# Designs tried in a protein design chat: VHH binders against Flagellar brake protein YcgR (ycgR). Part 202

Target 1, 263 residues: Flagellar brake protein YcgR (ycgR), of Thauera aminoaromatica (c4kar8)
Amino acid sequence: MAELSTPSPASPAPLDGGRGDELEKFTLRGARQILQLLQDLITHRGLITAHTGGGHSFMTAVLKVDEERGRVVLDPSPDPQANRRALAAPRLTCVTQLDGIRIQFPLVGLGEGQDKGRPALFAPLPAEMLRLQRREFYRLQVPLAHELSCLLKAEDLARKPVEVSARVIDIGAGGVAVVVPTGAAEFVIGGTLPACRLALPDGEPIELDLEVRNLNRQTQRNGTEQLRVGLRFAALPRAADTRIQRYIFKTERALNAKARGGL
Below, E stands for the ipSAE of ESMFold2; O stands for the ipSAE of OpenDDE; V2 stands for 0.75 times the mean of E and O plus 0.25 times the DockQ between their complexes.

## First folded at step 17 (VHH)

Design LD44 (from DX1 with L100Q; framework vhh_7pa5_2; at its last look DockQ between E and O 0.50; V2 from the best seeds 0.68)
Fold by ESMFold2-Fast, scan of step 17:
Structure LD44 (fold): chain B 263 residues (1-263), chain A 121 residues (1-121)
Amino acid sequence: as target 1 above (263 residues)
Amino acid sequence: QVQLVESGGGMVQPGGSLRLSCAASGFTFSTYAMSWVRRAPGKGPEWVSYISPLGGSTDYADSVKGRFTISRDNAKNTLYLQMNSLKPEDTALYYCARDQDLWDSGRFDIWGQGTQVTVSS
């Protein structure tokens, strides 16, 4: 399988579907709220990546909200084949951002036609729109030099309690992704790992409960097998949340400064 | 600073062709709808053509439909107007204009200096 792509504020990739329950609180379903957010996309000139499935996507924009007909007017692709794929798709997954806020929504029932003589794509207003601040979806790729680790309390293949020190690959407000050697422990999607210990620079390890969300087996270039485990923070104390956010933003700032030739 | 610079005008005989260019700078070109507007001697401005931000939708004044083609290259921040089958009545100063509205055109906030097109024998 391909390597994981971590969404940045500018990333057009759709968010992880396994986070559906966590994302419900950020989902808008009120008609007025949806209309206002679509109008904000127009006002702030948000370009949209529309995913049509099968790895296909095209760039579009909301050009107008037609409240009387309950539809959005979208910029067609200058590529006719992209338009044909979009029209044939059962749904579009639209991804955009406004001032660091990630917006994602489905469009169903795409059609083509004209408005006042101008060719356009039309879709009914979406029934829901996801609106996330950067901090809710952002995942920092952890520098190897930080040697960030999480001590997991799990069970081995024989169902005996085991402690596994896992390397943290990425970290966000809602969880971490870790790498463990194949066979070091058994993980069950939806299972809880209690009293794990996240070691951050500058301070005592943070004790936290983690829920297993994703499992991905990967073979490295050298032939070594690793298991990548996506873990959600099940119940994060306020002080721990503050420390994790501080680590994320300070590290990102340092990486950005280093990329520009500073530290 | 935000600016639009037109080029490509000149003198041609009736039936001739010209390609106008407009170089945009100082703003994110791909997020704006663009238009061409002309002003003939002794007349007010006349809207000529429209193109959507990604170039998927175009529109033309009835007087130029079938003869002119608007296009854009967002990677080069450049707008074009291909003018074919030119007529004496196409003689005008041609302006590149940035439209504040993405769809309901007519609210222009930035204009170029214009490029002169003269169609005569």
Scores: ipSAE 0.732, ipTM 0.891, lowest interface PAE 0.9, mean pLDDT 86
Fold by ESMFold2, look of step 18:
Structure LD44 (fold): chain B 263 residues (1-263), chain A 121 residues (1-121)
Amino acid sequence: as target 1 above (263 residues)
Amino acid sequence: QVQLVESGGGMVQPGGSLRLSCAASGFTFSTYAMSWVRRAPGKGPEWVSYISPLGGSTDYADSVKGRFTISRDNAKNTLYLQMNSLKPEDTALYYCARDQDLWDSGRFDIWGQGTQVTVSS
């Protein structure tokens, strides 16, 4: 008779590729830096969520860095299915956090074997590692009830000014993502939208300049097309930054209280 | 309080089986590699078995390979040692030990008071 499986702990999701350009400045590529960061994970016993694709992941740890052979030694899963998925995956995306510092790195070429008779998973040292503070990677999913919006001052296809009121779907320290109907305006990656207005629930709208970082077309279940626009804050004034951080903090606390059965 | 408490020892005849348990408290169990160590009467400590923090890698002393199985349940903060085909030479006080190293075992900083295993006719 089959037993009901116990759910795995929630896994930290990898940072998506839509923010890759924003994250490059936090990417370590020096061999010495990478070795030291891996050693820090060992010293602090950091547990790692390894994502194998298709929404699957397993817990692991870096047990040792083998500098001579240029590889890491990983703790295999006690679940053989997780190990099979890991070995079949073209890459693992490893995510961990050490006291508010998020660390993310890819491993490719994963293999299994033994080191001095002990079974383990092995991979070449990663070519890069992300290392960033929570403020730099966190994006709050905006509750729909807040009706957070941003007035975009953009241009149509004829390069004529147009104002578009866009719903904000996520917000973080460095920017927002919004959705607009397809064709509402012409957006160009790298383009600047000056004097846009972000409407937070508390106080007056914030005037800010936005830079278009990514565009993603999305077809909803009802067939409606919308455009997801990733926008970076340019030269954000301190007062505006403070208001945005307060909104994020208050909203997080409210959502956590509701998850525990509160208001 | 950081604590390890062993249980499950007793007397068995040669060829018998026992399952030892070790309850861990006061620390994050899943971030440590763990070992079983034993002391026979009048002898020093002998390493018996190792298990990695997440349980995917195990290792054994030659004297117990094929007869003993180490395992852990990180959700219950518990380490186990299944001992089969027991021999009189396995008679010892058995300790679970917390390893400061993740892979290159040998620096044990905490263990309990032990549980006695006696294998005798």
Scores: ipSAE 0.597, ipTM 0.851, lowest interface PAE 1.4, mean pLDDT 86
Fold by OpenDDE, look of step 18:
Structure LD44 (fold): chain B 263 residues (1-263), chain A 121 residues (1-121)
Amino acid sequence: as target 1 above (263 residues)
Amino acid sequence: QVQLVESGGGMVQPGGSLRLSCAASGFTFSTYAMSWVRRAPGKGPEWVSYISPLGGSTDYADSVKGRFTISRDNAKNTLYLQMNSLKPEDTALYYCARDQDLWDSGRFDIWGQGTQVTVSS
């Protein structure tokens, strides 16, 4: 009587590690970035929906960031019951929008108190903030003054390797658009350009592989024809992604400040 | 156009009460901290009361604490000041003011025209 060894239940397939990695790209953990984003919420007077759990939420705002004490000052609800729920909650999930971008962050250790005699809610600075930019579609128009460039390793019409210095006109999390002189190289949609170098203002160029996604001929006002090349990041190291995101964030902030007359 | 319009001022006897209103227009009222400021004859402006954007935080000058109550209706874009136990010293032109900052700046970027409050026997 051969004991049929019942096959051990297949370990549940690891949860789709891909979604977590995507979320990680949108998560800010740097203290400076978090402080900046909180300050931006103050500057832009962003209202926040704070979720206390159990289907309950209340509206609040970041009134002040206390960097010295490492805390955020929140506007209490005019509803005392909402404040009680908030204080009893082990965690607040804060949701807001800034410039069309959804922002989500947790607050832990909420307390009530006074600052300069004014009642307020206090929480330690969040350890992380999620900025859900539809990164795949957002392209920052690069200011001309930044002079971003990308060294493209391409081929000419004779399939001879050539290096082309291209100006970056827009940048996003997924890629760049560049302009090159017409005839500088032959580009094929779907083709890969290996070991290119993207120059950012904050340090050494980033080496990366680029995939050609779009080609558009453009005529300048002076009658000169240029080729706009849309390029996707084929493989982007995490450190490079962080640098690109930081650049985009910083630049957007500066542009918005200027547009508001603040610079 | 950004505008604040005060109302509800008048003459009242000592110990009387008044309720001031301030109608806000031209901006997202619910996202701004608001204040009442008063100016008595021959005196400089005196901050009276503060309220946070959502109304959960309020503050008062010592001179009015316990007598005045600031409130707001964000749905109506209106700021209020309930004034009880009025004293002759409360005689002033009362201004609704928009706070430039949300918390402790004490700076105001928009003012109404003011409403006169006179406390006299």
Scores: ipSAE 0.884, ipTM 0.954, lowest interface PAE 0.5, mean pLDDT 89
ESMFold2 (binder alone), look of step 18: mean pLDDT 88; pTM 0.891

Design LD45 (from DX1 with L100H; framework vhh_7pa5_2)
Fold by ESMFold2-Fast, scan of step 17:
Structure LD45 (fold): chain B 263 residues (1-263), chain A 121 residues (1-121)
Amino acid sequence: as target 1 above (263 residues)
Amino acid sequence: QVQLVESGGGMVQPGGSLRLSCAASGFTFSTYAMSWVRRAPGKGPEWVSYISPLGGSTDYADSVKGRFTISRDNAKNTLYLQMNSLKPEDTALYYCARDHDLWDSGRFDIWGQGTQVTVSS
């Protein structure tokens, strides 16, 4: 089964199509919005990783938008094999990032030729472009020292209500991943866990409705089994959203400072 | 500090070859198109060659086409100009220049100090 993942800001990997419905609100389809975003890539010098399928990709850039011919002018690879793979691909998935904004779009009908006597790759303007703030796709790995927990309201194997204190291993704007002991509760993908409580440092626990998105059983190095549960925030109140984002920001900043060798 | 430093100039006889280098620092080299521009004694600047950010597209002035080759190594932040079949008319101070635009070359916002190429007949 395909595993859904939220890539880190440093990862240019395409976002999973199984999240397509959740990403629709971030998808631009207006011709003027698409042209403006492509122009922003040019103005801000956004380098693009173009995925050609089969695990292959190459670096490119939008050099020009040719509105008259309805196409983008792309920088060819200096590697002729990468260009041959790109031209043979039925579709390119283009991924870039500008100032914490992730941009992803398809290109179909790639060709080669010249513009003003200069060699270039050409593709029709994309019909859609995904534009996500870093907050929508970033996941903070929670430091063990923070002892971050979420009290889950679930059911046991006999369908009786049970409360399970789960350790939070990562957190983002859209949800958390938690670890529970094997057999502590029964989880169903797509099921809702109402009125769970997320314990952040500094303040009262946040009451949240969580949706089960994925389940992964893992064996630890000591042979102990644990269950990893991916949970999506349902309707998140503004105050809760603000507290979660503040925690993420402060923790990331502290981790970056430590990585630089704290004074 | 944004800086371009040229090297590799010198004296050569007609028909000879030289390779110029330009070391870039203080900016993300791979996101900029780059050019070589020369200035001959008593003349104004002449654009010589262009290279796109990733190096997949190049362009040349008619006077040097077929003799000069522009290239870049983005991992080393270095621009090159391989000059073959040099002529006395190629005698000039050669500048590395950063293009403001990715495709429509001609607006340069950063220049190096230049490296002298002298072709003695």
Scores: ipSAE 0.715, ipTM 0.875, lowest interface PAE 0.9, mean pLDDT 86

Design LD47 (from DX1 with L100S; framework vhh_7pa5_2)
Fold by ESMFold2-Fast, scan of step 17:
Structure LD47 (fold): chain B 263 residues (1-263), chain A 121 residues (1-121)
Amino acid sequence: as target 1 above (263 residues)
Amino acid sequence: QVQLVESGGGMVQPGGSLRLSCAASGFTFSTYAMSWVRRAPGKGPEWVSYISPLGGSTDYADSVKGRFTISRDNAKNTLYLQMNSLKPEDTALYYCARDSDLWDSGRFDIWGQGTQVTVSS
């Protein structure tokens, strides 16, 4: 099934703040990059879902970047209550997308007023903006029929090398999630697993270094426990990146065709 | 095909009311600022009113402030102009226009054919 592990690019839901460390590489903090991205939202007419907290949100848009005053001009809600909630909120979390790119940013210090006699909401320019391509956050749920595996080069408690063949349950441009039997090896968040081998159906196994990003203990239907390990690709050669993306694209297309009643 | 089609014009006596509608098709209506522009016989175009993409910001020419109300229904892809307390000076062909800019209005890339409003006794 081609399920996303994060919300789709079109989803208005904000990304989990607990993934801040993993999202750091996709976060823009340069003033020029922030200004350019805000201008891209204007040029491409990106509508924004602004979350005000407490489960409340409203639709807005960046109408103008006022560089002289260091602020964005936002479309107020036609609902006065939504505007009151926004003004009372200590922070807005703004979520939008442009052609498959997910964009998320905070706005702090929202105010209201007029520019050229027109009512508007104003906020200082954000200090950071998150920008995710579909390829960076999309994770393909690997079909069981593909029998996708990754041979992990790990260590036991005595730091003795062990090899674990792990089933790949999802895969994206940035990494894989695998499942291993509980106790098969010792995994430490932030630890590096060098020279692992990812077996794709379309050729020789790919040799790659993996970084352990998260660990989740999961209970199977039969009551046994497995460890789900989230692994980041630590710098892929271009050829390996191309093969992984080609597998994802091909598999997604095949799953979409099957879902339409095809074979 | 990108299209704007106005309706709701007609003849009314001074002090009367009319509601103009503009049906938009062929583009994502909710992402554009929209304006109403009118042209009286023998005169150039006069901008009448502006509305932001989500409808939270509106603006009016001084000649119509307090009498006209612009609104939009993004679910129906429709722009409206409610005209109250009409004066003979409001007699004009009224155009629905799509603003090319979201905030600095006045540059229009798509126009309707117009709907005639005549205010006379």
Scores: ipSAE 0.719, ipTM 0.884, lowest interface PAE 1.0, mean pLDDT 86

Design LD48 (from DX1 with L100T; framework vhh_7pa5_2; at its last look DockQ between E and O 0.52; V2 from the best seeds 0.70)
Fold by ESMFold2-Fast, scan of step 17:
Structure LD48 (fold): chain B 263 residues (1-263), chain A 121 residues (1-121)
Amino acid sequence: as target 1 above (263 residues)
Amino acid sequence: QVQLVESGGGMVQPGGSLRLSCAASGFTFSTYAMSWVRRAPGKGPEWVSYISPLGGSTDYADSVKGRFTISRDNAKNTLYLQMNSLKPEDTALYYCARDTDLWDSGRFDIWGQGTQVTVSS
C-alpha cells in the first residue's frame, strides 16, 4: 500500500520543570561547567533527542561548541519538516544520556546557516544544564536486620527541642529516608535539622546536618500511620561521605551474594 | 572487529554513474561523522566528501561538488557515495573513512581497503 518510515523508539520524556526545588542540586549554571559538559557530549558522542513541543522531537548531536560566538553547532535533521518545526519552536528541550547519566537542557533562539561551508543549526549556549548522576538516584533499601537509625534533632509543635530516633528505610549518596510515628516532631519542607546522628553498623554515629525534602504519610498493613521523611545531607564532610558509601557498597555486595543462592 | 568494507567500484565511460557503498561493523555507526577519501595513481589522498552523524550536514570537495552525493543509512550501518557525470580525473581507489572529529573533519582512525573506480573510454 504505502511506504512508511520505521517508527523511532520511544524517547525519554523530559523531566517536569515544576520540580525545580528537587532538581536544583543537579543543575549546572556555571559557564565553565556548561562548556565542559557540552564538550563531554561531543567527546563521548552523545546523541540528543530534541523536543520541539506538541509531541514532536528529532534526533541531533552537538557537533561543536563555538566559544567565540557563544553557541553550539547542532546536526540538522535529515527531515526538512523536523528542522522547520525546530526553527519555529520558542525552545528545544534537549535530553540525552551519557554513560547512565541523564542530561537535559533548554536551547532558545535556534537558527540555521553554515559553518565552514557546512549546513548546521545554531543555538546560544544554554544558561543551565541538568545532570542527574546514577549515584544520586540510587537508594539502598536498608535491611531490617541492620537496625539502621538516625537520631533527629527537631522541634515539637510548641517549638521545644525534641530528639527522635528514626528508622532509616533507605539510604543513598545524597540522603536518607526515615520513618517516625505521626506527631513525634514537626517537620517543615526546606527546614534544616542540625547535628543529627546517623548510626551505621560499623563505628561511631556520624554527626551531620539534614534538610527536610519531602514528607509522606503512610499506612502500614496493621492500619497504623507513620510519617516517611526524606532528608538531604547538607554540607556532608568527606569522611562521612566515605563511610556512607562504604556501607552502601558492603551491603549491596552482601545482598547480591544472598540473592544468588542461600545456604 | 571494527571494520569498513567498500563495494560498488568498477569501470565506466566518461559521463557514467556509479554508487559506492561502505558497510560498517563493530562500532556505533550513528555516532560518527564519515568521509570518502580517494587516491589517484601517483597522487596523494584527496578528501572527497563528509557526512555528519545523523546525516543532516554534508560537504564536498570543489572537484566533485554538484556531481557526487554522500548519504548514510544508520539503521543499516551503511555509507553511500552516488557518483554522477564521472570524468577521467575521478579515476582512483575510493576509501570509506571514519572521522575522529564530529565537525572539523580530516583526521581518520579507521579506513576501508578501498574500491577501484576507473573512468575511461
Scores: ipSAE 0.731, ipTM 0.892, lowest interface PAE 1.0, mean pLDDT 86
Fold by OpenDDE, look of step 18:
Structure LD48 (fold): chain B 263 residues (1-263), chain A 121 residues (1-121)
Amino acid sequence: as target 1 above (263 residues)
Amino acid sequence: QVQLVESGGGMVQPGGSLRLSCAASGFTFSTYAMSWVRRAPGKGPEWVSYISPLGGSTDYADSVKGRFTISRDNAKNTLYLQMNSLKPEDTALYYCARDTDLWDSGRFDIWGQGTQVTVSS
């Protein structure tokens, strides 16, 4: 009587860990970043859809950030029933858009009260905010004044290793575009440039591998020919990604402020 | 062009009521806090009432509290001030004003021309 060993139930396939990792790239967890984004919502007067669960939502706005008390002040709904639902909800899911970027963040511990005699809703600062920038396609044009550079480790026409200092003209989450003098190095689309160094204004250069994705010859107004090289980040450490994102965010904010006449 | 236009002012006896309206144009009305401010003859401007962008938060000067009600219709881009139990002291030119800040009210960047309210026996 051969005991038929019942096959051990196949451990459920690990949930597709890839989507979670992608979402983490868009999630802000830094206190300063969160505060800045909330302040940006105030400055830009962003309306928020707050979801209370059960298919219910109401419109609100961040009226104030109280840094001392570590809380946000929200505009109550003119509908008392919506406010009751909000206060009864264990969590609010807040959704908004700023400059075409979807922003999502949770609020936990909502309460009602008064500030300066005005009725308001209060919640602790969110622990995280999701900024869904179509990172794959967004490229920040780097201001000339920032003088971002990338040291490229490439080869010349003789396949001799050369180092080329390139100016960064645009930057995104997925890569950079740089300009180099024509003939400074030979670039091959699909080729990898190992151990390059991206210089950001906020600290030490970031070492990273770059993949050549695009090559465009450009003639300047003065008749000088330059090569624009589109480069993808082949392997980007998490810390480097955070720094790049921070730079992009900060720069974008500054540019927008200037465009609005604020600087 | 950004504009605020007040209406609904007039002459009323003490104890009477008026409803002021302010039509907003040239900006996204629903994203701004709004206020009523009044100026009596020979006096400086006095803040009267505040309302948040969505209308969920309101505030009143002590002088009008319990008598005046601020409201808004964002679909119509209109601000309202219901004034009840009017007193001679309420005689003033009433202005609709756009608040520069969403919460810390007291600074205004846009004003209407005002509507005259006169409370007299």
Scores: ipSAE 0.881, ipTM 0.952, lowest interface PAE 0.5, mean pLDDT 89
Fold by ESMFold2, look of step 18:
Structure LD48 (fold): chain B 263 residues (1-263), chain A 121 residues (1-121)
Amino acid sequence: as target 1 above (263 residues)
Amino acid sequence: QVQLVESGGGMVQPGGSLRLSCAASGFTFSTYAMSWVRRAPGKGPEWVSYISPLGGSTDYADSVKGRFTISRDNAKNTLYLQMNSLKPEDTALYYCARDTDLWDSGRFDIWGQGTQVTVSS
């Protein structure tokens, strides 16, 4: 059995834009930049996953940029239900990747029509396009053997300071996800945890401020309960960012070498 | 190597049907628009039909519209042309062609050898 059935890597799901201002520095808004990026997608034959909401998506492609009319021409789905969902959606979230660069953009005002008898989906040019290098969107799943931890300076129910050593399960340029035993501390979405310490294998722990972005209760296979806490880095110093990126790069390289060697 | 191989041609009576196939290899089929082109005896090439990379958009020459249906199966790297209500005027060598443009058809860089369709009483 082949593990991959697609002719190219599938585009990831849309980024969670809960704090859209974090992504602003990667957002293209200039008309010329947007036209050129769309043309690059055409030239490189980029396939796009268009998310229509409710967990539904379909594959498409930008077939043409009609600069005169200010619109893109998209490949409709051969599945009529996918087209109906797309036309009913107030917004399509288009996601693709070109040579390791993630590209994401909204299309609003999608319509059905024809160009000289040839049917297609049409939308005005997007007002913005997100363009991210791998490091800007990638989240490394931390190998259990690394035992990465983060010391959280949190509070209990009585708002008394408590320190919790949390296992890091994934890490990226913008934050970590950790797990803690249920009841170890009280976490509030939007709350800040100052002066936490992230322990990487090389060097001293990194001191950083964290913001709680999400909380999910989980029951493990062995029946124990834990809390998954999504944490965002506040204003990360350059040195800290460099160490985190080095860890991600080295770990990914080591995992790739192991996969190639069959070990 | 990049290759397109047509099949399914033959002799058929007017009003009959035929299904052409085109097997693609050596390139990423699903990222290309594809066309059928035909050459009738004593005439130059005539564009017949277009299909978009993912198969959601199709187009036809007026002479075949309503009678021919283009389709593709990207999992099998195969292009099809279902030809119904065939006329003697459809007699031609039919080529599968890879389009260099995703939308504005007309520039083809790779061709098959063709498959002969003959419609005669």
Scores: ipSAE 0.654, ipTM 0.876, lowest interface PAE 1.2, mean pLDDT 87
ESMFold2 (binder alone), look of step 18: mean pLDDT 89; pTM 0.894

Design LD49 (from DX1 with L100D; framework vhh_7pa5_2)
Fold by ESMFold2-Fast, scan of step 17:
Structure LD49 (fold): chain B 263 residues (1-263), chain A 121 residues (1-121)
Amino acid sequence: as target 1 above (263 residues)
Amino acid sequence: QVQLVESGGGMVQPGGSLRLSCAASGFTFSTYAMSWVRRAPGKGPEWVSYISPLGGSTDYADSVKGRFTISRDNAKNTLYLQMNSLKPEDTALYYCARDDDLWDSGRFDIWGQGTQVTVSS
């Protein structure tokens, strides 16, 4: 008799904790908001991937919120080894999706016991919960054929103004990732690039203020170095937001249609 | 089309064993708690056993504790009840039931048609 459910090998990875300042605006810290979100997970039957560290995870669910004891009641794993790993971990990182919303939260102080005679795992209510709409974390990989570009207004190594046409490699509701040749301009994390121009299909380029969020140096197959720059939309007008989202959804639908064996 | 279909019932001698199965379809089986409920001739329904969505938590009526084992295979959308050391008082129609609540069981929104278990010498 099989009494075990195996966790999905495609379980979503936790978001990078080193980017905490960027995720702070999406982080819930109010007790009432946390209780409501946990209750939403119960009501909508959200399955949770709980990461126990060392590359290990298991599937669980919030079965109940015990407000009187200030704790959540979690479904134990049918795999006793997974439960032992979870109980030994100083922290669980819980990740779930609910109607296009990504939810992530830590649980510390995991214990085991019984509630109304039923075995369960217990943890104190989390002090914070991350709640991201799909649009806030989704990144469209831009098809090379689209030749999407962004004209960046930056400074060179001598701090004189320079304009760099950068290829857009991914785009989301919150920003773009671009590639530029190494040495084309100097970028500083947290720095603002004013009045950059994003060239989307169907219309005039969109003028945007961009904030530098991350930098990654890459070596191509041909040996050339390029710089990948992650850029946040600092001030996005409603019309620009609408055009960007329209491009993302249209392109995603076209890619999905192609993957389903049609052009 | 949400449905539950039980099988595996039959006639056994006291002390015998049976394994009941319940095939679920039309809903995401792994997100629901499930129960077995039985009805003996001339009596009302009696809750027998509970299993949580992922199968990590189980519960049993005092009358069957230590003799019955509930389990599930979420990949196959199937619920099981292993019944050992059967007694004449276990004679009943056994129903697979979907729990409305994940933890506070007892509110069932979907039922199967039942499978008959008869324990007699």
Scores: ipSAE 0.701, ipTM 0.881, lowest interface PAE 1.1, mean pLDDT 86

